# Designs tried in a protein design chat: VHH binders against Methanogenesis regulatory histidine kinase FilI (filI). Part 23

Target 1, 167 residues: Methanogenesis regulatory histidine kinase FilI (filI), of Methanothrix harundinacea (e5kk10r474to640)
Amino acid sequence: RDRLLSASAAASYSLLVNYDIDQIIIDVLQLLGEAVEADRAYIFENQTVDGEVLMSQRYEWTKGEVEPQINNPVLQSLPYHPDSSTFYEIISRGRPYVGLVKDLPESERAYLAPQGIVSILIVPIFVEDRLWGFIGFDDCHRERFWSNGEISVLQVAAGSIGGAFIR
Short names: E, the ipSAE of ESMFold2; O, the ipSAE of OpenDDE; V2, 0.75 times the mean of E and O plus 0.25 times the DockQ between their complexes.

## First folded at step 18 (VHH; framework vhh_sonelokimab_d1)

Design m6 (from k4 with K100Y; at its last look DockQ between E and O 0.81; V2 from the best seeds 0.62)
Fold by ESMFold2, look of step 18:
Order: structure tokens, then C-alpha cells, then sequence
Structure m6 (fold): chain B 167 residues (1-167), chain A 121 residues (1-121)
């Protein structure tokens, strides 16, 4: 059995049949985070202020004693810094952002390393063909490999999350 | 110029073993994650597995059943694939590749020309 495929199907179904979005999203983050054996799973929402796109963390699940980031004020109204980082360009085109923090440019590493992140996966969430935000997964302990199969399943799950926000 | 050159391919009987090598030059080998791929005639290229920059972490695709082992020697700029218990279904051109990212989702940065492995009686 593919644990991730089962978790993604359950998450998608739950998002379709329930309208209590905030609690359902936390449950979905737990389901997906456990299936990929991540230390954190989270969702950021974008907001446009005076023509600038900003990101804010809205939901988080953590495994065990991993330090939560939900109350970290630097992760609210955070600009993407598109002049010094390619992160926005990557995810706004629908491409996942993937890798080991040690391999990332300093501009990204400066925000990720203080959170204890070793390996990261970010999958964009689109609503009505606009980049609404993203779902992310952290491994804080291992140089975790993110396979094409895992990413593809999580892209489908991100679409289901985007669909739930339309309602 | 960046160059990846596979060697060690050839004809092997079912149940046999083969060790492929990939010699790297023109870039800092120890800064790249390395991967092995294969492509059977008329099929899409298939990811076999990868090894991290230091060799401390490995990942193998689910289709591999524990018969293949990836290793690297950074002092020799060489990547290896040990293949055991070979089957006719393993017949393919085998490629080594280098990636800046620890994943098989992105297109790899550098590719070898491939070495043919044929498994038949």
C-alpha cells in the first residue's frame, strides 16, 4: 500500500464533503505530514498590498516536540523578495520548490535555517488560476529526498485544498 | 566542459551481476547529488536512485527491489551502480546524472551518454 496515495485520497474527500475549513485543513495537514513523515506541515496564504505580494502562515501541524512556527512573527506579511530570490517565480509558475536547505541560496537559507529545517518541499496552491498560497513540508532532522511520485500526489492534494477555498 | 562517462555495460546472463561506473570531470563532483537512470527501448527514462553529495544518504525508486546499490568515491570523482540478480527486464541504456537538488522531480543538470546493459541468454 502507498501510504501517501491513501492519505491524499482521504484528504481530498474530507475537503469536498466538509465546510468547516479551518479544522479540516489542520486534519489534512496532519494526515499528509504523517504520510510523508515530515516534522512540520503548513499552509501560507498570499495577500496583495499596494501591488506587492506578501505571504503569511495560516495553518500548521507539527510532529511531537518539533518547535512550532505558527507564532513566529517573521512569517506574517513576509515579502517574497523577487529581486533577490527566485522562490516566487518558481511557485507562481506551478513548480514545486524542493531541496536541502544547505543547497539553497542565502536569501532563502536566512529564513529557513533558523527554523531548524534540513529539507523542504513547497507545493503551490492555486485558486481560480491565481497563486493563493502554498502548502509546505519540513524535515528538521534528515536530508530527506522528495521523490517525483510524492510531489505529484501532493500537487493533487494542493489542488483539492485550493478547491475547498473557493467554497 | 562538464562530462559524465558511463562504463561497464555489456551482455550478461540472467541472474548475473554487473558494476557500472560513471567518471565525472569539469565540475566539483562532491558538490552534486548523483543519480542513475535507465531507458529501455521505446520506454520513458526511469529513475533508479540517487546518492547525496557526501554519500551519506541514498534513495532508491520503489520499482527497485533491493538488487541495486549506488555508491560514490569523491576522491576519484566516480559514481557506481552495483546491479545483482539481473533480469531480462533490466535491459536498457543506463545513464548517470548530476543534480544540484536532492530530488528526482527536476531535470538533472548534467547527463552522461549512457552505457547499454543487455540481459539475455
Amino acid sequence: as target 1 above (167 residues)
Amino acid sequence: DVQLVESGGGLVQPGGSLRLSCAASGFTFSRYHMGWFRQAPGKEREFIGAISTSGGSTYYADSEKGRFTISRDNSKNTLYLQMNSLRPEDTAVYYCAASYYWTDYYEYDYWGQGTLVTVSS
Scores: ipSAE 0.481, ipTM 0.757, lowest interface PAE 1.6, mean pLDDT 88
Fold by OpenDDE, look of step 18:
Structure m6 (fold): chain B 167 residues (1-167), chain A 121 residues (1-121)
Amino acid sequence: as target 1 above (167 residues)
Amino acid sequence: DVQLVESGGGLVQPGGSLRLSCAASGFTFSRYHMGWFRQAPGKEREFIGAISTSGGSTYYADSEKGRFTISRDNSKNTLYLQMNSLRPEDTAVYYCAASYYWTDYYEYDYWGQGTLVTVSS
C-alpha cells in the first residue's frame, strides 16, 4: 500500500508540473499499473455523438507479454448502452466498477473475456462535475481482490488526472 | 429468507485453535463471495478475510498474521474459518457475510448473527 500511495503522489505531482499531458498520462498509467501490479492500465474518454455517450480508449500501458488493446477498434466509439448500462450507471455516480469478469453480466463479459481479463477495476474520471471517462486496471491471470484502501488511492489519482484535463 | 448462521465459537485457551462454520441458506451460495469479520467489545468491526465464489482465491487483512484460513464448501453451502494460535486479543464476536462483489469497498449484502469466541486462560 505504501508503494501505491507513493506512486499516486508522484503521479499527481507529474500531472501538475508537466506540459506534455499525453506523455505524462502514459507515464502515470505505467506508474500506477506497476504499483498495483496490474497487467494493463488504460484510460477511456467519453464523447457524446448524436445524443449517445460513447467511450474510446485513449491511453494504455501493458505489462510484459500482455497483448495491448490500444489498437483494438472495438474499444473505439463504443456505446455504453445497452450492453454496459450497469457499468455506466455505477461510474456515473462516481463509484468504482470492480469485480471478477466471470461475475459480470454476460453482455459485459462479451467484451472483457476475449481480452483475457480475469479481474477488473475501473475508477471514473470527472472533470468538474461531468463524467469525463475512466481509468482502468486489468489483471489477466488472477482473481484479484481490490481493497477499499487501494481503490481510495486510485480515486485520488483519478481526480488528479481529471484536473489535468481541465487545462 | 436469507440466513447465515455461524457456529463453532466458544471458550479456548491461548495458543488454542477453533474452526468456525457458517451455514448459508435462502440464496445461491456459490454466486457470492464470502467473508469473515469480527468485532470486539468497544472496537470497530474488523475485516478478517474473504474467499471467492469458487474458493479459488482468498484475501486476508494484514492483521491476519497467517493464523487464519478461510475455506468453503459450495456443495454444503458452508463457509469455514480455521483459527490457530489464538490470543486473548482475538476475543470477539465473529461474523460471516456474503458479497456479490470481490472487494471490501462495497458493503456485504448478507450478514450472520455472529458467534462469540473467547480466548482466555
Scores: ipSAE 0.626, ipTM 0.809, lowest interface PAE 0.7, mean pLDDT 93
ESMFold2 (binder alone), look of step 18: mean pLDDT 85; pTM 0.868

## First folded at step 19 (VHH; framework vhh_sonelokimab_d1)

Design n1 (from m1 with R31S; at its last read DockQ between E and O 0.94; V2 from the best seeds 0.85)
Fold by OpenDDE, fold request of step 25:
Structure n1 (fold): chain B 167 residues (1-167), chain A 121 residues (1-121)
Amino acid sequence: as target 1 above (167 residues)
Amino acid sequence: DVQLVESGGGLVQPGGSLRLSCAASGFTFSSYHMGWFRQAPGKEREFIGAISDSGGSTYYADSEKGRFTISRDNSKNTLYLQMNSLRPEDTAVYYCAASKYWTDYYEYDYWGQGTLVTVSS
């Protein structure tokens, strides 16, 4: 999609010229989220606590029809293991976590389905070869197909986001 | 053993129509998303489109431009590709494939042997 390419370029540019990531990241999420017609776009950050990797939602954009989850305490300091082990394995290798929620492992489906997510795309964010976190896109209405082309563009955007966090 | 067998290929004139079938066996057909691919001579394999496991959703690559329709009959373990307004550039070997994932990012799990479609005057 040309719209997605343009949005990704705009997002990347914004991330390069703005030095306060906290002030611009929501706009980036909106740009990308709207471009892919997602209902929700978000960023999770990983932290290691006592040898365990936890994920916490830091930023979120919603289209408006979906209830925001930014204030959901369950999405803070959430361990990957054991319920999201497959998820972690995939993104830790730099791969996208993608598909219909109904097709996901039971433990992960149990977590995602209650959020109303029908189709999900997660793209890992790396900072200096370390899995920093991930950016996600939810469709809560359609069995949205995520194409290779879309995913590739968003992977580049995720790279730009990672770069911005180390400045 | 898993098997996907395409049929219906052949020679057609430009502007013509053709309906391909893909017969599946050896796996739970209704539990897999199905896709159609094609590979023209000297070109890379390209994704045409896909249909969800239940048949409720379809996705098409931009290249088909609305000329192709994918459908399935889970009671018959069969996938279909209706091709209309065929062009010489549609000449290729057409493959059906099965995937557990609703995306073309990852390699499909099972593949057919392909059926040749030749569009020529």
Scores: ipSAE 0.910, ipTM 0.952, lowest interface PAE 0.4, mean pLDDT 95
Fold by ESMFold2, last read:
Structure n1 (fold): chain B 167 residues (1-167), chain A 121 residues (1-121)
Amino acid sequence: as target 1 above (167 residues)
Amino acid sequence: DVQLVESGGGLVQPGGSLRLSCAASGFTFSSYHMGWFRQAPGKEREFIGAISDSGGSTYYADSEKGRFTISRDNSKNTLYLQMNSLRPEDTAVYYCAASKYWTDYYEYDYWGQGTLVTVSS
C-alpha cells in the first residue's frame, strides 16, 4: 500500500522543520515502525574511540507491550569487530542487513536473540560518506519477510535522517 | 552439484489452473528458503513470492493478487507453485530459487533454468 510511502514522505518533511530534533526522531520512528508493522524501531549512532568504531542505541519506539531495549547497557559502546563481522562488512558498504535471527552468524545472534528478535532489518545511515549509524526494525513475534520495495523506501528515509544529523 | 529443475509448465486457457514443481538436489533443501520468480519476454524478472525453510511462513508480492499459492515438501525436496485463474498476462518463464535469507533484497544463491507457462485461447 501507499502507507509506507506516505509515512516516509511525512518523516522527511518532519525532519526539515525547526522543532526539537530528539522528539522529531522519536515521532519518525513511530511513524515508520507503525507503517511496516514492526515491534521496535530504533537508531544507533557510531562514535570513534581510540581508532575503534563503537555503536550505541540512541532512540527507540516500541509497539504496545514489547520490551524496550533503550536502557539495555549491552547496546551502548558496542564494538563492530570490523575484521570479522559480517554485519559490519554489509552495512559499511551501504547495504541493508536483513534476515531471520536463526539464519544469522552466532556472533550476531548472541546480541539479537536475548532481545526476543525473530526478524530484523537494519538500514545504514551515511553522513558525508561516513557510516554515521543505522536505523533498525525488529519483529519479535513472527518470521517477517522484508521486501525489496519496503527496504528501498526505508533507505530513502534513512538518508533523510542522516541529513537531519548534519552538524 | 546444486540443481533446481522446474516442471509442469505448458499451454493453458485463460481462467485455468496450473501447478509447477521445482525438484532440488545437491544441497540441504530444508535449510533454504525458496522463492518463485517469473520473466515475460522483453521484461525484467519479477518476484512472485517465497516460502520459509520449514514451510511455516509465506510471502507474496503485491502484484500477485491472491491467485497463487506456494508450498513445499521437505521430505521430497520439492517446491510447488499453484496458479489459479490464469490470465494472458501470466505468460512467462517461471523460475525457482533458493536463499539462505528471508528476503528478496539479496540475490538468491541457486536458480533453476525455468519452465514456460503460456496462457492463451
Scores: ipSAE 0.744, ipTM 0.876, lowest interface PAE 0.9, mean pLDDT 90
ESMFold2, look of step 19: ipSAE 0.716; ipTM 0.863
ESMFold2 (binder alone), look of step 19: mean pLDDT 85; pTM 0.861
OpenDDE, look of step 19: ipSAE 0.849; ipTM 0.919
ESMFold2, look of step 22: ipSAE 0.706; ipTM 0.857
ESMFold2 (binder alone), look of step 22: mean pLDDT 85; pTM 0.862
OpenDDE, look of step 22: ipSAE 0.839; ipTM 0.917
ESMFold2, look of step 24: ipSAE 0.706; ipTM 0.857
ESMFold2 (binder alone), look of step 24: mean pLDDT 85; pTM 0.862
OpenDDE, look of step 24: ipSAE 0.844; ipTM 0.919
ESMFold2, fold request of step 25: ipSAE 0.708, 0.710, 0.708; ipTM 0.861, 0.860, 0.859
ESMFold2 (binder alone), fold request of step 25: mean pLDDT 85, 85, 84; pTM 0.864, 0.865, 0.865
OpenDDE, fold request of step 25: ipSAE 0.905, 0.906; ipTM 0.948, 0.949
ESMFold2, last read: ipSAE 0.705, 0.732; ipTM 0.861, 0.869
ESMFold2 (binder alone), last read: mean pLDDT 85, 85, 85; pTM 0.870, 0.867, 0.866
OpenDDE, last read: ipSAE 0.907, 0.905, 0.908; ipTM 0.949, 0.949, 0.949

Design n2 (from m1 with K100R; at its last look DockQ between E and O 0.92; V2 from the best seeds 0.79)
Fold by OpenDDE, look of step 19:
Structure n2 (fold): chain B 167 residues (1-167), chain A 121 residues (1-121)
Amino acid sequence: as target 1 above (167 residues)
Amino acid sequence: DVQLVESGGGLVQPGGSLRLSCAASGFTFSRYHMGWFRQAPGKEREFIGAISDSGGSTYYADSEKGRFTISRDNSKNTLYLQMNSLRPEDTAVYYCAASRYWTDYYEYDYWGQGTLVTVSS
């Protein structure tokens, strides 16, 4: 936990002092991803098009031999509804989306299981009290238990990320 | 009706061991992750650890690593907590709980009534 706290603090600091947001975000994803020993860390941004909220992957970090998904067109302009409606409801309330893929709703498993994801943690990113998007962490190997303590730290980091996007 | 019934609590001397059991009924036990909690008088309830639905994974709070072991027998719908090297500060009511999700962030769905463990000379 100390490692994660340090990583979160470093991430927050980097986001405050640097102006190249795109590069810093990638660095932050790596920093946090490594700290939680995730296989993938990523950020999705929400956009409203014709009254529909869509999510698009904007940033990604992967470790080792994990295949990146940053160029996956399926993860661009992806609607929340109807398949990810539960997910959207949770994060819209400011709550993390946490669990094993096998325990998630069938419609959401359909998207996550093919990616080899075993455990997933998603923390919403808010900008001026609006859901801007989310940061996610995937574990493709273990039934990862994310504790309340870990999640709390990552929520702080998510807040810092949100703050960086309004500069 | 869903029931979780803890047993095995009692008085034990410091340094002693105790094994708690939690008998589950009224729900599909093998589909739930199970956790142990405890609450001492005047203190907040604290998470001890959890075991995944299949029993393949366990997680322990940092404060309890090494002394406590969680296991389960899905064929018997029973959850266990083996406690070793008990200390007076371990005195508390111990609760078992069931969760649909593998985390302690979400509230657990079902709770037992608890069993008292007293560690005293």
Scores: ipSAE 0.858, ipTM 0.924, lowest interface PAE 0.4, mean pLDDT 94
Fold by ESMFold2, look of step 19:
Structure n2 (fold): chain B 167 residues (1-167), chain A 121 residues (1-121)
Amino acid sequence: as target 1 above (167 residues)
Amino acid sequence: DVQLVESGGGLVQPGGSLRLSCAASGFTFSRYHMGWFRQAPGKEREFIGAISDSGGSTYYADSEKGRFTISRDNSKNTLYLQMNSLRPEDTAVYYCAASRYWTDYYEYDYWGQGTLVTVSS
């Protein structure tokens, strides 16, 4: 049984047939987060304010009693710093951002470590060829290895989520 | 110059065991996660598994069925692959590789030239 492939298929179907986008997105985050055994799954949406692209957390699922970050004000209207950010460089080109927090640049660790994140996967969401935002997954307990197979399935799921926001 | 050199390959009978070594130089070995890959003739390169920079975590691709064990000795700058219960389908060139990231999604930074393992009939 491939739990992730099954979860991705169910998520894509739910996104196609339902009209309550906010509730469906939360259900999709739960389905995907449980399938990959993450501690948090979330979606950030970009906004452009006075020519600057900012990211804001819009949706979150947490496993059990894991501390939510949805009300963390640091994660609202956060700049990408596009001229210096490794994170932006990777995701703006359509590539997942993945690894152990300890292996990441200090500027990015400063935002991730206080949230208790040990391992992270971020998959960009594009809508009409623009970086609309991203979906992310945290492991707060273990040095979680993210495999190419898992990431590839989650890239397809991110495309389905982007498609739902077009509709 | 960065160099990864595999050794220990050769001809082995089915059911046999073989230990591969990968000697590293030209970079700080203990800062890199290490992986093993293989490529059978006419097939794409296949990820076998990885071991974290400290050696504290290992990951094995689902296809390995618990026959292979990855280890490392940071004091000797050496990565190992212990292969047991070998089968003819394990015949391939085996490569070690180094990455700054704990994943097999990104291209690895450094690669060895490979060592041939042939499992006879």
Scores: ipSAE 0.636, ipTM 0.823, lowest interface PAE 1.1, mean pLDDT 89
ESMFold2 (binder alone), look of step 19: mean pLDDT 85; pTM 0.869

Design n3 (from m1 with S99T; at its last look DockQ between E and O 0.29; V2 from the best seeds 0.00; counts 0 for: pae E 8.1 > 2)
Fold by ESMFold2, look of step 19:
Structure n3 (fold): chain B 167 residues (1-167), chain A 121 residues (1-121)
Amino acid sequence: as target 1 above (167 residues)
Amino acid sequence: DVQLVESGGGLVQPGGSLRLSCAASGFTFSRYHMGWFRQAPGKEREFIGAISDSGGSTYYADSEKGRFTISRDNSKNTLYLQMNSLRPEDTAVYYCAATKYWTDYYEYDYWGQGTLVTVSS
């Protein structure tokens, strides 16, 4: 718990400076991912193309030998499938998205299960009141319950990241 | 009409045990994920734990540390909460809740009216 609070404070400090933004984001993902003992941490960015919102993976941190997904083309320009999934509605309202992959709708499992994900936590990132994207954690080994404290600290971190993107 | 009815609350001494039941009607129970919550006087409602529609997955809040066990019997449309090693801080109104799409442990479509558990010597 002090580990999580310390990680949140360090992430906020890192986001206040004019560094190489790509490296600072990766450092923040590592810091937070280690604090919650995740196997992957990542950031997706939204794009609107002809009125459709698409998501693309932009950043990733992985623990040890866990297979990276940063070069997986399936995770680029990916639609949210709002007619068959509530994912977009949940995160666009500012809510966390949590669960075991085995319990998620099939449209979401199709993208998550091939990555070896067992448990997932996703928190939205807003920039100037618009859903810019999201930050997420994977546990590839455990059927895991993410605590309210872990979720809350990640929500604060997502806000700090959103602030950094407005430069 | 959807209905969730908790029962089994009452007065129990510290260190004691109590089993709560939640009887469900008005929906296909086996297609819904279920949760238990509680609200102590003057406090926010807090999550205790949840169980998947089949009963294959259970989740518990860290604050419970394995003293509570959630189970369900889909043939009887009933959800259970077994509480052991009860403490005075467990005094609260206990609620069951149901949702069809489980993408957040804390958002539920239907709620019971609650049953009071009092832990006092």
Scores: ipSAE 0.017, ipTM 0.407, lowest interface PAE 8.1, mean pLDDT 83
Fold by OpenDDE, look of step 19:
Structure n3 (fold): chain B 167 residues (1-167), chain A 121 residues (1-121)
Amino acid sequence: as target 1 above (167 residues)
Amino acid sequence: DVQLVESGGGLVQPGGSLRLSCAASGFTFSRYHMGWFRQAPGKEREFIGAISDSGGSTYYADSEKGRFTISRDNSKNTLYLQMNSLRPEDTAVYYCAATKYWTDYYEYDYWGQGTLVTVSS
């Protein structure tokens, strides 16, 4: 936990003092991803097109030999509804989306399981009280338990990320 | 009706051991992750640990690692908490709870009535 706290603090500081937002975000993903021992860390951005909310992967970090998904067209302009409606409802309320993929709704499991994800944690990113997107962490190997303490630290980091996009 | 019934609580001396049981009914036990909580007088409820639906994974709060062991028998719809090296500060009402999610962030879905454990010389 101490490692994660330090990583989150460092991430928040970097986001405050640096102006190259794209590079800093990638650095932050690596920092946090390593701290929580995730296989993948990523950020999705929301966009509203013709009244529909779509999510697109904008940033990604992967551990070791894990195949990056940053260039996967399926993860661009992906609608939340109807398949990820539960997911959207949860994060729209500012709550984390967390658990084992096997325990998730069937429609969401159908999307995540083929990616090899076993455990997932999503933390929403808000910008001026609007859901901007989310930061995510995947574990593709173990049934990872995400504690409230860990989630709280990552929520602070997500807040810092949101703040960085306002500047 | 869903029921979780804790048992095994009582008075024990410091350094002693106690094994709590939680009997579940009214839901598919093997499809839920189970957790143990406790609440001492005047204090907030705290998470002790959890065990996954299959029993293949366990998680413990840092403060209880090494002394407490959680197990389950899905054939008996029973959850267990083995407590060793008990201390006076372990005095509390102990609760078992069930959840669909492998985390202590979300509120657990079902709760027992609790069983009192008193550690005193």
Scores: ipSAE 0.868, ipTM 0.931, lowest interface PAE 0.4, mean pLDDT 95
ESMFold2 (binder alone), look of step 19: mean pLDDT 85; pTM 0.862

Design n4 (from m1 with G35A D62V; at its last look DockQ between E and O 0.90; V2 from the best seeds 0.80)
Fold by OpenDDE, look of step 19:
Structure n4 (fold): chain B 167 residues (1-167), chain A 121 residues (1-121)
Amino acid sequence: as target 1 above (167 residues)
Amino acid sequence: DVQLVESGGGLVQPGGSLRLSCAASGFTFSRYHMAWFRQAPGKEREFIGAISDSGGSTYYAVSEKGRFTISRDNSKNTLYLQMNSLRPEDTAVYYCAASKYWTDYYEYDYWGQGTLVTVSS
């Protein structure tokens, strides 16, 4: 837990003082991903097109030999509805989306299970009170228990990320 | 009706051991993750640990690692808490709880009434 706190603090500082936002985001994903021992860390950005909210993966970090998904076209302009409606409802209210993939709604499990994800934690990113997107962490090996304490630290980091985009 | 009923509490001397049970009814026990909490007088309720629906995974708060063990028997709809090397500061009402989520972030769906554990010489 101390490692995660330190990582979050370092991430927040980097986002505050650095001008290369794209590189810093990648560095932050690695920093946080390693701190929580995730297999993947990523950021999705929301866009509204013709009244529909779409999510697109913009940044990614992967551990070791894990196959990156940054170039996966399926993760671009992906609608929340109807298949990820529960997910959207949760994060749009500023709540984390957390759990084992096996416990998730069938429609969401259908997308996550083929990726080998066992445990997932998503923290929404807000910019000026609007849902900008989210940061995610995948564990492809363990039934990872995400504690309230860990989630709280990552929520602070997500807030810092959101703040960096309005600078 | 959903029920969680804790039992096994009582008075124990420091250094002693105690095994709590939580009997579940009114819901599909094997589809819920289970957890133990405790609340001492004048203090906030604190998380002790949790066990996954199948029993394949456990998670413990840092402060209780090594002394407490959580297990379950899905065939009996029962959750257990084995407590060893008990200390006076372990005195509290102990609660079992059920959740659809593998986390302690969200409120648990069901709670027991609690059982009192008193550790005293």
Scores: ipSAE 0.839, ipTM 0.913, lowest interface PAE 0.5, mean pLDDT 94
Fold by ESMFold2, look of step 19:
Structure n4 (fold): chain B 167 residues (1-167), chain A 121 residues (1-121)
Amino acid sequence: as target 1 above (167 residues)
Amino acid sequence: DVQLVESGGGLVQPGGSLRLSCAASGFTFSRYHMAWFRQAPGKEREFIGAISDSGGSTYYAVSEKGRFTISRDNSKNTLYLQMNSLRPEDTAVYYCAASKYWTDYYEYDYWGQGTLVTVSS
């Protein structure tokens, strides 16, 4: 219900008033992850090297015994593969990427299934009109439905996170 | 040629019940998640709920919690909506839709033509 709206408001406020971004981001991931009842919440940051955009996992929150992925080397300096990946096409245009892993293309399933992900939501983070990275949420246990209302609130939260990284 | 055809609409008194059907053809029904939407006069189309491709999972919009039940029969390529305790504000054209993705965020791949439900005393 309004759990997500109140969590998003609290996250936005903490990002606005606090200056230690590394600690704040972990707390924000927990707040949002718990509000949407996810198993994992995380942030990837982009880096452009010789015209190629690479993504690296920077922050993670996990619920209880869910296997963390923060130390997974496959998730560092990972290309988006823009010529063969619909993921980049979707999020670079500002759209969330969402669904059950079983319904996604094989190239994307190859990175998601080994992490134990059943259902995923990715919301892009833009800074100054460029794709800075993204925030993601995993359900590792069930075919979790992601509603338009939830996604819309999380898009606003992603904007607040982007604002914090400008500083 | 993909077709989704709703039926079962009509006039019903407040407090009554209706069962809507959606007959599907031209695609592999069991590989698609299915959903119901409605559009009341002067309003935008709104999501009612969805059922997964196998029928094992359902999701309902918060506003429709408890009164509507979605089911499917993959052997008959048919989606159902059982509507109970109907109210005048349930008056709308009801649509079924199919998607490859388990969400209501993306535009659905296939849509039915709609069936009118009128709740009036």
Scores: ipSAE 0.696, ipTM 0.848, lowest interface PAE 0.9, mean pLDDT 89
ESMFold2 (binder alone), look of step 19: mean pLDDT 85; pTM 0.873

